# Miniprotein binders against Uncharacterized protein AF_0758, part 14

Target 1, 276 residues: Uncharacterized protein AF_0758, of Archaeoglobus fulgidus (o29500)
Amino acid sequence: NTMTEDMKRSVMSQSLEQSFKKIQYIIHSVSFGEVPSQAVEIELQGGTLTLDKSDPEFIVAFVNYTETNPSNLPCGRVPNSVPLCINLSTGRLYTACTHTGYNFSACTLNHTIGKIVYRYKDWFLTLEAGSVFSKYSNQDYSKLLYEPRILYNATLSTPGKRFLVMTIPLLDGELSIGGSGRFRFVLNEGNSNVSLISVSNLGQDFNDAYVILRGTENKDAWCRFFERSGDVFNTTLDDTKTSYRRCSNSENAMASIKLSNVHEIIVIFRQVLFST
Below, E stands for the ipSAE of ESMFold2; O stands for the ipSAE of OpenDDE; V2 stands for 0.75 times the mean of E and O plus 0.25 times the DockQ between their complexes.

## First folded at step 9 (miniprotein)

Design i1 (from h3 with S60A T72L; at its last look DockQ between E and O 0.83; V2 from the best seeds 0.00; counts 0 for: pae E 4.5 > 1.5, pTM E .787 < .8)
Fold by ESMFold2, look of step 9:
Structure i1 (fold): chain B 276 residues (1-276), chain A 86 residues (1-86)
Amino acid sequence: as target 1 above (276 residues)
Amino acid sequence: SDRYEIRVRTNDPWEARYVALEIQFLAQSMGYEVTIVIEGDEVRIRFRGDPDELEEFLDAIRYIAQRFAERLGKPEITVTVHTEDS
């Protein structure tokens, strides 16, 4: 019986993981216009599948450590950005830098991007920021199953520096299904936001650029992904600016890195709408 | 030679950036490690493998190129291969 139960759980997990890879593919396909709408059928096998629009937040922040008023920053050089104050220790955003500590003026590109979560007993599959993670509820770490649509190993031959593209799906709409039958839901194309940043044009008006995932249960897996490129994603932080030296710490559900050695950055937020 | 450079000519620099992203994820899904360089409207992909692996990868890249051309209403994207010395 135990061997039969273990085999059923293994087949179930493989089936659900394959379904999440298909969902990841469809999200990207809808975002780049294979069709404006595409249906997915899934066997939930007794679990639940839910869209959570409250977390995480994806933030790209171009920071000036000495400017006390974010509105004075030339945020026009970071298209679609908003001048805000960012606390680099917590990732929280404010309209003014009025608090002592790790608060700095920044031109920010940010969205609460949401996630879809499959839950079965103590096992979770999560799709967030275009990545798929597997985690058991009593563990501190996640396994990255399928990587995000982030291109970090491309080079612009003129002028010979790195080119970074981050394509981050913003998950919206409605999805809350569960049970042991077959279920169908639809993914629809939504609005998009494309920001092209020429790093050389930023000049001395910005000291550092950060990528932050705030409110993620998968911070250690995100950090391991970022470590794959020591040239573009710098996981060693200055603790006088962030209060910690690593991509993540035990105090918060956040992953944070600095961008380095890039000439051009494209950040794409693409809304994808779930419906049943 | 077991080292190749695949060159994909697109219609403009922005198309090259999106094609490069798609090729990176294609390579990942097929289990290939690649290095991508963009020059203007051209994507250059360094690939290591045997001729059969190269043809499989090229067929997939041509499919991506066709998909982009059809969806954007643009001319066909050209794909060429150059052998690197090894």
Scores: ipSAE 0.189, ipTM 0.592, lowest interface PAE 4.5, mean pLDDT 84
Fold by OpenDDE base, look of step 9:
Structure i1 (fold): chain B 276 residues (1-276), chain A 86 residues (1-86)
Amino acid sequence: as target 1 above (276 residues)
Amino acid sequence: SDRYEIRVRTNDPWEARYVALEIQFLAQSMGYEVTIVIEGDEVRIRFRGDPDELEEFLDAIRYIAQRFAERLGKPEITVTVHTEDS
């Protein structure tokens, strides 16, 4: 009845993946206000589970390539957005735009959303932006285990017009557990920011819209996710607007939203508070 | 027929969007490919599968509907199934 270390690790990994699936579900439930609070129990056989609030940053940017002053943009058409300058290569945001290189005026929805990370030796299990990823340190690719709560494969009654809903959990609070045993933490609902965007209302003031995961270590998996949603996202980039031609080569996970194919965009940031 | 259209009327256009999201996620988790159309407060799901798969999927959808109904205090979320002709 003695398990090898490899078998033990395999069993543990499977268990943790299932736990993360549950956590993902709970985060979603809390985010939508279905339950105000939910306790989570997890069993660890080594490793550490931590909340990293520093990365990644989730950015939705509606960009105007010609406007030199972000404040001139009608950001009211993108509710709760902030007029900023964005470097489409680095994903960095500025209050002022130099209008050199790949810096452009934009109405931005941006938050540091954080991630929870389980680490055991060279294996990483990560939940970010509602997605769950698995990665080994010696590999240059991540595996998307569970897709985010993003509606991208739905259309409105108008043929050819898609409905995009993105629900992004903002992870906050504290979580740091490690070792062996059963651990309990609580998720509580926090604040929310909602943006309801009618694409038809954007007018000519915006050239393109981008989704950017800045600082993610799962860029490749995100890019593949966007590619699978090719009706809504374009992972081929204009190299005159960004130094990259493809998401896969970009510094960050990056895709443009096909505004011609999307009628309504809903972006929901919901704070989820972790506590022990 | 193995083609069905499932209609979920939510009585709230906003909730319809969330229900659609949940149904999409559910379909993905169950390994089903579906097409979702949102019209007002109604979510229409085109489903392809055998009767057993349909029933399983419907049960899950009904569960989702129930959850939303309870949350909203509106128990009148309806789930109907229509057979599509090839």
Scores: ipSAE 0.447, ipTM 0.755, lowest interface PAE 1.5, mean pLDDT 90
ESMFold2 (binder alone), look of step 9: mean pLDDT 81; pTM 0.794

Design i2 (from h3 with Y18L T72L; at its last look DockQ between E and O 0.40; V2 from the best seeds 0.00; counts 0 for: pae E 7.0 > 1.5, pTM O .796 < .8)
Fold by OpenDDE base, look of step 9:
Parts: sequence; structure tokens; C-alpha cells
Structure i2 (fold): chain B 276 residues (1-276), chain A 86 residues (1-86)
Amino acid sequence: as target 1 above (276 residues)
Amino acid sequence: SDRYEIRVRTNDPWEARLVALEIQFLAQSMGYEVTIVIEGDEVRIRFRGDPDELEEFLDSIRYIAQRFAERLGKPEITVTVHTEDS
């Protein structure tokens, strides 16, 4: 009957949420280099668990609104960054900058980070950028179940001066599981890119810095996350620069980093390889 | 609830930041509101808590510290607890 099915679904969803919490933990452990490899066992009672390596893209962009040639930017101050033109409206990156519309020169840290998606009927459980989200297809919003490994509520000896640490898993490899039963897959550490950014070293060469998740299905939840982190992130946007006034109305999840409140920014991209 | 300050010395400023990250998330998971201050290689965690629950939190922090110590091949990461009077 319907009630029984609903109950089963509820139990399954709770179990899977817990499993994703475990997966999140393991991913972060691998990302920090605590363990080089870890096996994961999960039990499914239907649905599919897949690795999508195509979306989302995680972008950290340090933008100059006046420089027409990205190559003129001192991207060395943003280690591992690439000088590119970014459209702050669409989140697209270009090699050349026409400096029209919402295109601006930037030093960018950008990676396609991918996501793990569990799907059962109209329910989606997603792990992306170290966060876990739950969404039903008939809903216009996602629920952030577990927060990403983004540290913002900490100071460097001086009140009001914070460091921002973002650990972003780059999901790679293969994962495709479906049906009922117990499944096992392995997570292995891959390559890492670390960027240590001193905000004081940025100087006047950068006007703003943005975090953008491009292609996420959980934009609303990300925006709320940024809003809760209002000491470090600003979800109010300059519509002359981004075409949007708020993250919630933007095409992508995006927020500016309050550089006045942040002394250091640390961005860690760690490749996590999935295999069965 | 009493006020506490936990100090974790990592002997590496980089490690201090990572440890702070883990402790922050740990605190959140346990329902603690914490203020974290990093000074060099030392992480200071300030919070209010029940003495009965403090030991579990401390054990978790020590565990995190130990994991980092082992991973980095360092002999020890020091964890100290201080009680603050109201």
C-alpha cells in the first residue's frame, strides 16, 4: 500500500543520508590526506548512484573591472590561478576579454568538480563541493543536509580579521550503481592544487573576489549557505557588474568575498578518484 | 555552563588552519557554538559547555590532533584546556 511504500522510502532516505554523511567524511579525509584510500559500502533499495563529472564548476575569481587584458593582472598573487575573462552573469570563462557587458578580467581558480547523485524517483541526493543536498523534483528548493568544508568563522588574532579555507573535492573516476543490494566502491586520493592567498598582497589590482558554482542544481541552497556566512560572503550583488542584485536571482550560485573581513584565503582542490 | 578555552598547538601554521577547520565542523556536529582564533601555529577554541559533555568533545579534538600528527609525521600536537571564570 501507499503508506508502506512511503515508510520504506522514508527509511531508505534516512539511511542514504547517513551514508552520504559517511561518504562526505571520507571524501574530506582523503582530501586532507589523512587516508590515501578508503572503501565505502552502501546498501541501496532501489535508485541509482552515479558520478557526474560534468557539473558543477567551482570558480574563485579575483576580478578587475577596468583591465581589458587579463594577462596584465598579477595572477602570481593568486597561486595556481589563470588569467581569464569571466562573464559574471553567466559564469563563463574566456581567453580574451572584450570588456563589454559583464565580462571582466580576472585571476581564476576554476575546476569542474563534479557531483555524486543518488536518484530515486523524484528524490535527489547530491554531493557536490563537499556539500550534501536533498531535493524533490516538485520542490523549488534544495535542502543543505551537510555543510561543505568551508571555514569562515575564525580569526587570525585580530577581531574581525578572518581566514577563509575552502576544501573542494574534485570528483573523478567512475561510479555507477543501481538497484538493490550492498555495493562497494573505493575512494583514492589524487592530485591537489593549493592556493594560499594573502589579501593584503592583492593590492588595488583586484576590485572584488567571487565564488561561483556554475551549473549547480542547488543554487538556492548555496545562496542560503553564503547568506548564513554573511561575515565573509556577500550575496547582495552589484547588478552593473553581475546583472543580478542577489544570489537568489542569479543564474549561478555566486557570492562576493568580503575581502575587508578576510586576511587569508586558502583554496584546496583535491582530486578524489572513485572506482569499483 | 562554564566557559572554556581549548588550545591546540600544531607547530605548523598551515596545520593549524586545517585543524581549525576540522574542529569547527566537529563543534557544529556536536551542537557547540565556538569562537576560533588562530595565532600562528596555535588554535584557540572558546565555547560554553557542560562539564559533563566536555570530555567527549576534548576526546574528539585530541583524536583529530592525533590524526594530523600521524599524517604529518610529527611527534605530537598539544591540546590544553583552560577554564575561564565568569
Scores: ipSAE 0.186, ipTM 0.597, lowest interface PAE 2.7, mean pLDDT 88
Fold by ESMFold2, look of step 9:
Parts: C-alpha cells; sequence; structure tokens
Structure i2 (fold): chain B 276 residues (1-276), chain A 86 residues (1-86)
C-alpha cells in the first residue's frame, strides 16, 4: 500500500529530524563547555549514521588583492590565522600565490569541520557547521532545517560594538552505526580555537573578508542562509575577484562579510568528539 | 513581566567576550530575548520575565560562569541581578 508506505516515511523523517535537532543542541552544549560529555540515543529505522571527517572545509579569509606574498601580511591581527594564497573562484588554498586569475594573499582561518550524515535510501540528513539539512538524491536543492550558530549582535558600549559570531563545531572521533534498533553514542568536548578580530585594527591591509564552505553538498541552502543574513553577509560577489557574480552561481557557498556593519568578528572552532 | 539587569563581572575583557557569547547562545536555547552589552570585563544582560524564569536563567548563567572559572584556572566570576524600572 503506497499510502501506508508514505505515512511510514513521513513519521520516520519527522522522528529523525527531531533527533538531529537534539544532536545539534547537544553539540552546542558540549562545544561551548556547558557540559563536558553527553550521551545520545537514536532510532535509525533502517538507515545509517556516519561521521565523515573529510569535508566540508569552513574558511574565513581576510584578503589583500595587491600583495603577492602572503607572508608579508600582518596576520597577527587575525589571531590563529595562517598566511596562505586563496583562489576565490575555487576556495583552494596554496602556500604561494601564482599570478593566475583569482589567487590572492590572505590571512586564513580554516578547518575541515566534518559532517554527520544519516542516509535512508534516497534521503539524507546532514549536520555540518552546526546546521541541519535535508535532501533527496533526485532533487537539486537542500532544505535547511536548523540554522547554524552564526549570530549578528549589536551591543552598546563606549564605543558601541556590533559582533559577528561564528561558532563552528569541528566533528571528530568515530561514528558508524546502522540498522533498525536503538543506538547510543557519546559526544565529548575537545580542543578549541578562538579568534577575536577587531575590524578597526585590520586597517588598510585587508580589502575584503569572505566566508566559504568548500566541499558541501548543501551549497544552495548555505547561499540562502547567507542571503537571509544580509545585514552581515553579501552574496553579491565581485566577479573580477571570484569569477562569479552571486553565491548561487559560484563553485562553493561563499559570501563576503559586510565589514562596515561589524566592529568585532569572533570565530570559534570547537572540537566535538564522537564515540560509541 | 518584570525587567532585570544581570551583571557578570569577569577577570578580563577576553573572558567577558567568551562568557557573553555563551550567555547569548543559552538565551537562544531557552527561548529568551535578551540584550547583551560588554563593557571592559563586565557583561550586562537585560532580561524580561517573571521571577521563576529569572531564577532558572540565573542558575544556568552561574553554572556557565563556574565552568569558565574552573577551565581557565581563574577566580570565580561574580553574578549579580538588579531590578530595572518597568
Amino acid sequence: as target 1 above (276 residues)
Amino acid sequence: SDRYEIRVRTNDPWEARLVALEIQFLAQSMGYEVTIVIEGDEVRIRFRGDPDELEEFLDSIRYIAQRFAERLGKPEITVTVHTEDS
């Protein structure tokens, strides 16, 4: 009965989406040190749940369009950054800039952050960068179910400061489970990497700043998230620098940061360790 | 609902920024709308709610503050609350 199977799939998808919301919350709690460790139980209902540590890569790049040697950049103003050459068309990073098109010197904050993927037949649930996406293999688009912990906060002080905070869980450890039963795994806090960046102290040594998700299968959903966050992110791109005019047409999910709207940028990569 | 200002005095401005971030995420997870201001080593949080909601929020903030102090090996962070004019 096709109607009975449709109802079963709907109940299953809602149950697993709620489980991923719980996992997202627990990752937040562990990654911010609210709790050091927390166990999760999940009903997989015939699917598989795996940790894939190979992609995506999350990149925040502070770019200088005229400096040809990344080592000449004052990357101390972007704490924990590495002077690298970035190709803004592909998001690839190199130790030296060749003079070929879209390669620019940058102070980069980047990590391969990993993802948790649930798969049942043609349906995928993915948790990456603190966001949860749903996608069917026959569709060209992903649905963003639960947003990342990327916050724009205007605060008043002397002087008043507006903050862009990007909290990105780095998923590590081991997770590979599957079947129809009840499964248990544990999330533990790991190392952290916190960068506090004063926009005024960047000076004239950086022309633009970019956020890039390289290797995500959820590019269109990420682009829509950036567009909805238009007070801080610009998805209209300079094609002389990136080869694209819009995030939606680029190879990777990519937005520039509206530096005029932000006084401080805080980038947090927090390792969360999965174990069974 | 009553209006409150929660003040979290940390040991330095860097710690204040990290604590403020965690409090912002805590407020979001509890469904509270708050205004957070960072001045030097102090975090000021304006909150609206009833006394039971305030007590729940304060307990969570004190736990966060204790965890930060323990993790950083620094003196205890002071948390106080003041009633604002409605």
Scores: ipSAE 0.013, ipTM 0.450, lowest interface PAE 7.0, mean pLDDT 83
ESMFold2 (binder alone), look of step 9: mean pLDDT 79; pTM 0.771

Design i3 (from h3 with E70Y T72L; at its last look DockQ between E and O 0.23; V2 from the best seeds 0.00; counts 0 for: pae E 5.4 > 1.5, pTM E .783 < .8, placed apart)
Fold by ESMFold2, look of step 9:
Structure i3 (fold): chain B 276 residues (1-276), chain A 86 residues (1-86)
Amino acid sequence: as target 1 above (276 residues)
Amino acid sequence: SDRYEIRVRTNDPWEARYVALEIQFLAQSMGYEVTIVIEGDEVRIRFRGDPDELEEFLDSIRYIAQRFAYRLGKPEITVTVHTEDS
């Protein structure tokens, strides 16, 4: 009966959500060097589980609003960064700045980080940037189920300094499974890029620092997370630079915030390789 | 359950931050509540547990330290422990 079917759907969704929590923890363990490899088993009752390597892109940009040539910026002060032009309205990156009104020179740390997507009928579970989201295709918003592991002043401290650590798993390899039954795949440690940035050493060369997730279906959930996670993530923006005043008001599929009130920033991209 | 302070001496203040990050995430994955303070090139981790839990945690921390020292081509990171609770 319909009541029995509703109970099965509830049990199935809880089971899959718990599986994604386990996958999140395993991604963390592999990506940050606790174990080099770990197998995952998952029970599916229909649907598909795939790795999408095309989106989202995670960008940290240190922007100079007046410099017209990105190559003139001292990007050596932002380790592993690349001098590029960023459009703060769209989050798009270009090799040269041309006049559009929202294009600015920046030292950028960016990667297309990918996502794991489970789809069953109109229900989606997504793991991206270390966070897990649930969404039904008939609604415009996502629910943040499991937050990313971001460390800021409330967790770690250096006397006299406040710091932010953003650890972003970069999902690569192969994953495409579907149907019903028990499935197994393996996550392996890959390469990593670590950038340690002393904000005081940036001086007058940069006006603002931005964190952007471009190509995300979960903009509103990301913006709510940033807003409630302390004063390091400023969701209020200057619309003369970005074309909108708040993180959630972007017309693009992206979440964008400014960094503030921090002395040190550590950005880590760590690759995790999926195989079956 | 006793209180312990685990001290991890690294080669410089930047390395201490990387090690502290890894230890914080390790503690979370093991279900341990910790307080981590960075003092220069030293990471201080305050942990409450029994001796068996401490040994398991220390083994994992030493593994992280060895991997960081090898990966970075630097001298061995020193890990010591002190009992705080009375």
Scores: ipSAE 0.086, ipTM 0.464, lowest interface PAE 5.4, mean pLDDT 82
Fold by OpenDDE base, look of step 9:
Structure i3 (fold): chain B 276 residues (1-276), chain A 86 residues (1-86)
Amino acid sequence: as target 1 above (276 residues)
Amino acid sequence: SDRYEIRVRTNDPWEARYVALEIQFLAQSMGYEVTIVIEGDEVRIRFRGDPDELEEFLDSIRYIAQRFAYRLGKPEITVTVHTEDS
């Protein structure tokens, strides 16, 4: 007797999950500059593995609720940030705050980070922002299989002062494989953007800071992740600043950073180039 | 179970943050609960476990340290263990 399709999928999915764990590790190794280049081999028994460079977008925004001109913000306190207007409901960015409602001036760290997607029928395995998610198309929820490389549970010698270090892979290059067989692709290090932010230096010019994943299909899982990191993230939102009250109800995965609990924020975007 | 403080001196405050990040995820993967404190270039990990668990954890931490040492060209990253008083 032949293996049923469901059984086949189950076996394959388990194998691929492990592969993605390995890929996650390699991506971060490359991101940290430990290895400039690394080849990856993966075995597929159907489905497709592709690099989607269109989504999601990762945004870190330091927001001022009163300043109508982003250019007036001291974005130098947020290295490598760009003064922009952000709609905290949609996550869209504008050059000017000519809009009303939930549009606010912000210093933004913004990159389209992309995702690796394995698809087999209605099952999706996704790597984005260094995290790995599993989802079925007929489900309203996804499962976070492997957490992103975000440090939030470390403190300074001074009690109560925490670090927040986010390492975000920028996936670039090309990857498109499918069918059955063993496939090989190479990961190479690319450019990096680093922002070292001292919270104490922000002053009164910033009211709140937000992390937003715009365009993710794993919003629910991201929200749960942020909730589990409740010491540094707040998934309860001010409905006067955004049309949403909670991350779970928002258009995008978003949470505010509890600046009162964080002493230092480091955001690292590292380009990882895929090639076959 | 005994309480231990593992100290990793990286000789680079910037790298200490990366090391801490990796150790955090290592601990999570191993099912260990740890408290991490970063002071300058030193990462301090408070760990509760038995000697066998400690040894396993230390081996993994040493491996991480070696990787970073190699990358930095600084083989002087040290890992030390201190027993905490009850």
Scores: ipSAE 0.364, ipTM 0.707, lowest interface PAE 1.8, mean pLDDT 89
ESMFold2 (binder alone), look of step 9: mean pLDDT 76; pTM 0.744

Design i4 (from h3 with V19I Q28Y T72L; at its last look DockQ between E and O 0.77; V2 from the best seeds 0.00; counts 0 for: pae E 2.6 > 1.5)
Fold by ESMFold2, look of step 9:
Structure i4 (fold): chain B 276 residues (1-276), chain A 86 residues (1-86)
Amino acid sequence: as target 1 above (276 residues)
Amino acid sequence: SDRYEIRVRTNDPWEARYIALEIQFLAYSMGYEVTIVIEGDEVRIRFRGDPDELEEFLDSIRYIAQRFAERLGKPEITVTVHTEDS
């Protein structure tokens, strides 16, 4: 009974949600290089807080639908990208393309970015890709509490081109704490990877660009976020390329969107190291 | 409520992009809706609010800009305000 649980646990959940907002801000501060290290203090209220480095994966893929050999793509125009084959139905990456279904050659920016999960009974509070989500295990959907560090409504004055910045923290290190009481851990600056893409320079060598979160329990909340910028994030997909027409697929723990009307893109992956 | 344009002059176009992102996040956190245009090393933020809301937002932007410039060891970032009906 979700309503009864929320009523009884409202003070605890509000406290933990505010703690995750603070963690989100501290990740930002370390990622932007404001400080190289920052301590965090949190009251766990009987739950557990863990770093899970296995999921999700964040993928930005610049796709050519007709090129059968990814190594023929001019991936130098997408700095730090790797020529791979992407299955747009599943988000899986391969070193070679076949003629099967939804596999296409792409210049790909991808990382397994990890997540911080607080769990108390059937309630999960998750920080992934710089966003904070609340979910109950008996539900298929989650609620976006705090948005990611993505700038999607800005334009470059000359010539009125849209500009997209995605700052995605890559969570690494060690965190596994639990119980009641006050706990401390430290976030440290790690490596960063910055890719500046001029979309006009991609030309006819690429047909579409995709942003994919693979292995997320929060796919519907991610899709709701992407829908806020229907000009930049296109959540209506071509099912001949993806096998489905919407941002999320009931068969996969994945959110997928196509970028549109964007002329300059910065993708920033910044490692943040957790230690106790 | 009046319409304002806040202009943040940075030291280079890369700084403008990063500080625009931080201003967007700040606006989100304060419940403000803004329109951001980047022109070279300058960020232009269109904002609608009353004078108290503007003062709060502007103070926060100036703090962010100062901390950013200090962290990078660069010249002070300048912040100016223009009213749309002036």
Scores: ipSAE 0.425, ipTM 0.740, lowest interface PAE 2.6, mean pLDDT 85
Fold by OpenDDE base, look of step 9:
Structure i4 (fold): chain B 276 residues (1-276), chain A 86 residues (1-86)
Amino acid sequence: as target 1 above (276 residues)
Amino acid sequence: SDRYEIRVRTNDPWEARYIALEIQFLAYSMGYEVTIVIEGDEVRIRFRGDPDELEEFLDSIRYIAQRFAERLGKPEITVTVHTEDS
C-alpha cells in the first residue's frame, strides 16, 4: 500500500509538473499576444490550485544615489516608470524619501504580479514571473523547473553589449480549484505595459539599476537564476547601498543590472486574466 | 560537431527580439548552447551541433518564425543557415 501510494504520488507530481509547463506555455502565448484567449484543462488528484494576487511584486528600479527628490529624475528615459523613493534593503516604495538609510530616488517599474500556487500536503508548485518552481516544506531551497521568459544571452554585433528582454505576466482574475477531478479555466489577454530603455540615454542621472522580486518564497532559486545570467545580472551587492552583500542573504530576490554590458533593456508587463 | 549560424530576418526589429527570446528557450529545451546576436530585424544564432540533429532544430526555428510571420501578416520569415569554417 505504501509503495502504491508513493507510486501514485510520483505519477501525480510528474503529471502536475507537465500541467504547469503547459500553463506556462499558455501564459506565454497570451502574454505575447499570440492568442487572446485559451482554455486550460487539468486533472487533480487532491490538493488545491489557487491564484494569489498579493505576492510577489516585481520591481525594476533605476536609482540615483544622490538625488533626494525623485521628481527631479528624468523618468521619461524609462518609459512608463514612476518616480519614487525605494528602500533597497526592504524593497519598499515611497512617494518621498523621508527616511534615512538605504532610501534612494528611483524611476521604478513596479507591479504586483501574483502567483499560481498548487499545494498538496508538503509539496508546492509555484508559477511566478513566468517561472515555475517546486518546493517541499521541509527543504530550504526551491527548484526552478522551468525558466522565465527573460532573454539574457543576446548581444549586439558590438562585443560586450547585450540585450535584456523581460516578459513578466501580471496574473489577475480568479482561480480556486481543489479536490479530485478534471477542472477547466480560461486565460484571457489583458492590458500591457512596455518599457523600451536605451542604456545610452540614461546618462549620469542613474547610478545603478536593480531587479527585485519582493515577497517571493523562491528567493534562493531566483538568486541562482540571476547568477547563471551573470553577463547581465550581478548578485553581488554593495552593502553601503543595499545593506546586503549578496542576493542569497538579502531580504528579497535582488540583482543589479550590469548597465555597462547592456545596450537595450525591454520590460514587458502583460496582464493575464484567469476565470473559471 | 560543426559550427553553425542561423539567421532569421523578420523585417521588424520588435519581433526580432521576441523571436530571439523564443529561440533561447527552444535551445535550452533541446540542450543546445547558443549565442544570439540581434541586429535590427535580424537574429543570428550561433551554436555547435551534429548535422543529424540540425534539421530538427531548424524545423523548430522555422516553426517559431512562421508563428510570428502569421502574426505580422506575412507569409514567412526568412531563415538561412550558414556553416562556419573551422
Scores: ipSAE 0.390, ipTM 0.730, lowest interface PAE 1.7, mean pLDDT 89
ESMFold2 (binder alone), look of step 9: mean pLDDT 80; pTM 0.780

Design i5 (from h3 with Y18M T72Y; at its last look DockQ between E and O 0.15; V2 from the best seeds 0.00; counts 0 for: pae E 9.0 > 1.5, placed apart)
Fold by OpenDDE base, look of step 9:
Structure i5 (fold): chain B 276 residues (1-276), chain A 86 residues (1-86)
Amino acid sequence: as target 1 above (276 residues)
Amino acid sequence: SDRYEIRVRTNDPWEARMVALEIQFLAQSMGYEVTIVIEGDEVRIRFRGDPDELEEFLDSIRYIAQRFAERYGKPEITVTVHTEDS
């Protein structure tokens, strides 16, 4: 009887992971504009699948540590960015800087990207920023099951210079299903924002650049992901600029972009609309 | 296992970047470790594996190339393979 339950859980878990892989693929396809619309069918044997549009927030910030007025920054060099003040410890954004603590002027690319969460008892499957994570409530760590659409292992013809491309799905619409049975929902392509950033054009106006996932429950896994991408990301932080020395100890998943190693950065936000 | 260089000639720099992203994702999904170099319209992938693995990987890359061509109404992306000297 216990074995049967365990087997059932195992089968269900595997099935759901596969389903999430499929969902991830479809999200990516829609995000790239490959298909404008795609229906998804999944089978649930309990639990709930919901779209949470409140968290996490994905932030790319190009920071100047000395400029007191964000409006003085040449944010045109970061297309679609907004001049704001960022607290590098909390990840919060403000319209003005007080320059107390860890508040700095920045050109920011900031979106609440949302997440899809499957919950069954103490087990969570989460899709956020194009990544799929698995976590048990009693564990202090998440497992990255499927990696995001972030190109980090690519170089340009110039030795030592890498290419960074980040495609981030903005999840919107409605999704709330639960129980047992087959469920169908539809993904539709929405709007997109593309930022093409030449690092050489940044000049002296920006000191560092950061990627921050604010409000994620999978911080540890994100930090590990950034560490594995050590050619382009630095998870060691300057404790004079932020309260933390490492991503693993930070409030949010946070890494700096190694601008010395990256020649071009492309950030793509694509809205994906869920409907039932 | 042998070392191969796969060259994917795209139609423009934007397409090259997008194709590179897809190829990286593909490699990761297949459990292959690759290095990618982007030069203009061309994507160069260093691949290590046996001939069967190479063929499987190439088939997938060609599929990606076809999809891009169809999506954007662009000319066919060319995929070539070169064996690297040991």
Scores: ipSAE 0.415, ipTM 0.743, lowest interface PAE 1.7, mean pLDDT 91
Fold by ESMFold2, look of step 9:
Structure i5 (fold): chain B 276 residues (1-276), chain A 86 residues (1-86)
Amino acid sequence: as target 1 above (276 residues)
Amino acid sequence: SDRYEIRVRTNDPWEARMVALEIQFLAQSMGYEVTIVIEGDEVRIRFRGDPDELEEFLDSIRYIAQRFAERYGKPEITVTVHTEDS
């Protein structure tokens, strides 16, 4: 009956959502070095669970709206920042700027961070950048099930400077399972990569700072999360220079936030390796 | 519980920022509330707890300092502690 089918789907989704919550906790524990390795068992009732290493991409950019040559920017001493041109409407990076529309010179840090995705018919359950989302393929919005635990908004301060620290789990390794039954995989501690963008003259050398998550199917949920976090980050979303107003638009799978009063952004990519 | 200030003297401002970040991760994982301020090459951490909690935290901070030195081949980081009412 349709009633029993509805109840079975509800039980399945609750079980898998709780399994993804467990995976989120384990990613947190492994990425912060609390444990070096942890096994996970999940029960699937059809569908597939895969690691997608091709997206999303996490990007930090300190932007100069008037400089025509990115190489002229004082991108600091840390070797991980790269002077590139960024299109603030799409998040795409180029070696040269045309300064047409939304293309600007920037000091950038970027990394493809990956995601795990469970697919069952029209239902998608995604873990990316430390957050868990639920979406049906025929809907415009994602349900944020568990907020980013690793994208934390800790404030480190020195007199006269404001720092933001972000820890992003980088999902790597191998995961591809499907069908019905119990499946086991292992999460292992990987390498850590610390990246820093530091600017001393916000307002002179750089106009604004941006954090961008590109290639996400959950852009509307990320944008709403960024909006709620504006008070914590002391930021305002600015749709004139970003794609924020298109968070529900299918043409731009990107979420971004403009940051004010930020002199440094420290990003730690903590690699977590999946193995079966 | 008592108030303490832990002072971590590093070799340069970059090291101070990295050490401060690791200490903040550590404090969160141990469930400790801390306030961290970076001044040049020094990290100052305000901690509240009893002496046993302080010693556990300090041991972990010293481990971070040793691991950082090994990873980057830098000189040993100095860790001192003061009671806030001293």
Scores: ipSAE 0.011, ipTM 0.347, lowest interface PAE 9.0, mean pLDDT 74
ESMFold2 (binder alone), look of step 9: mean pLDDT 79; pTM 0.771

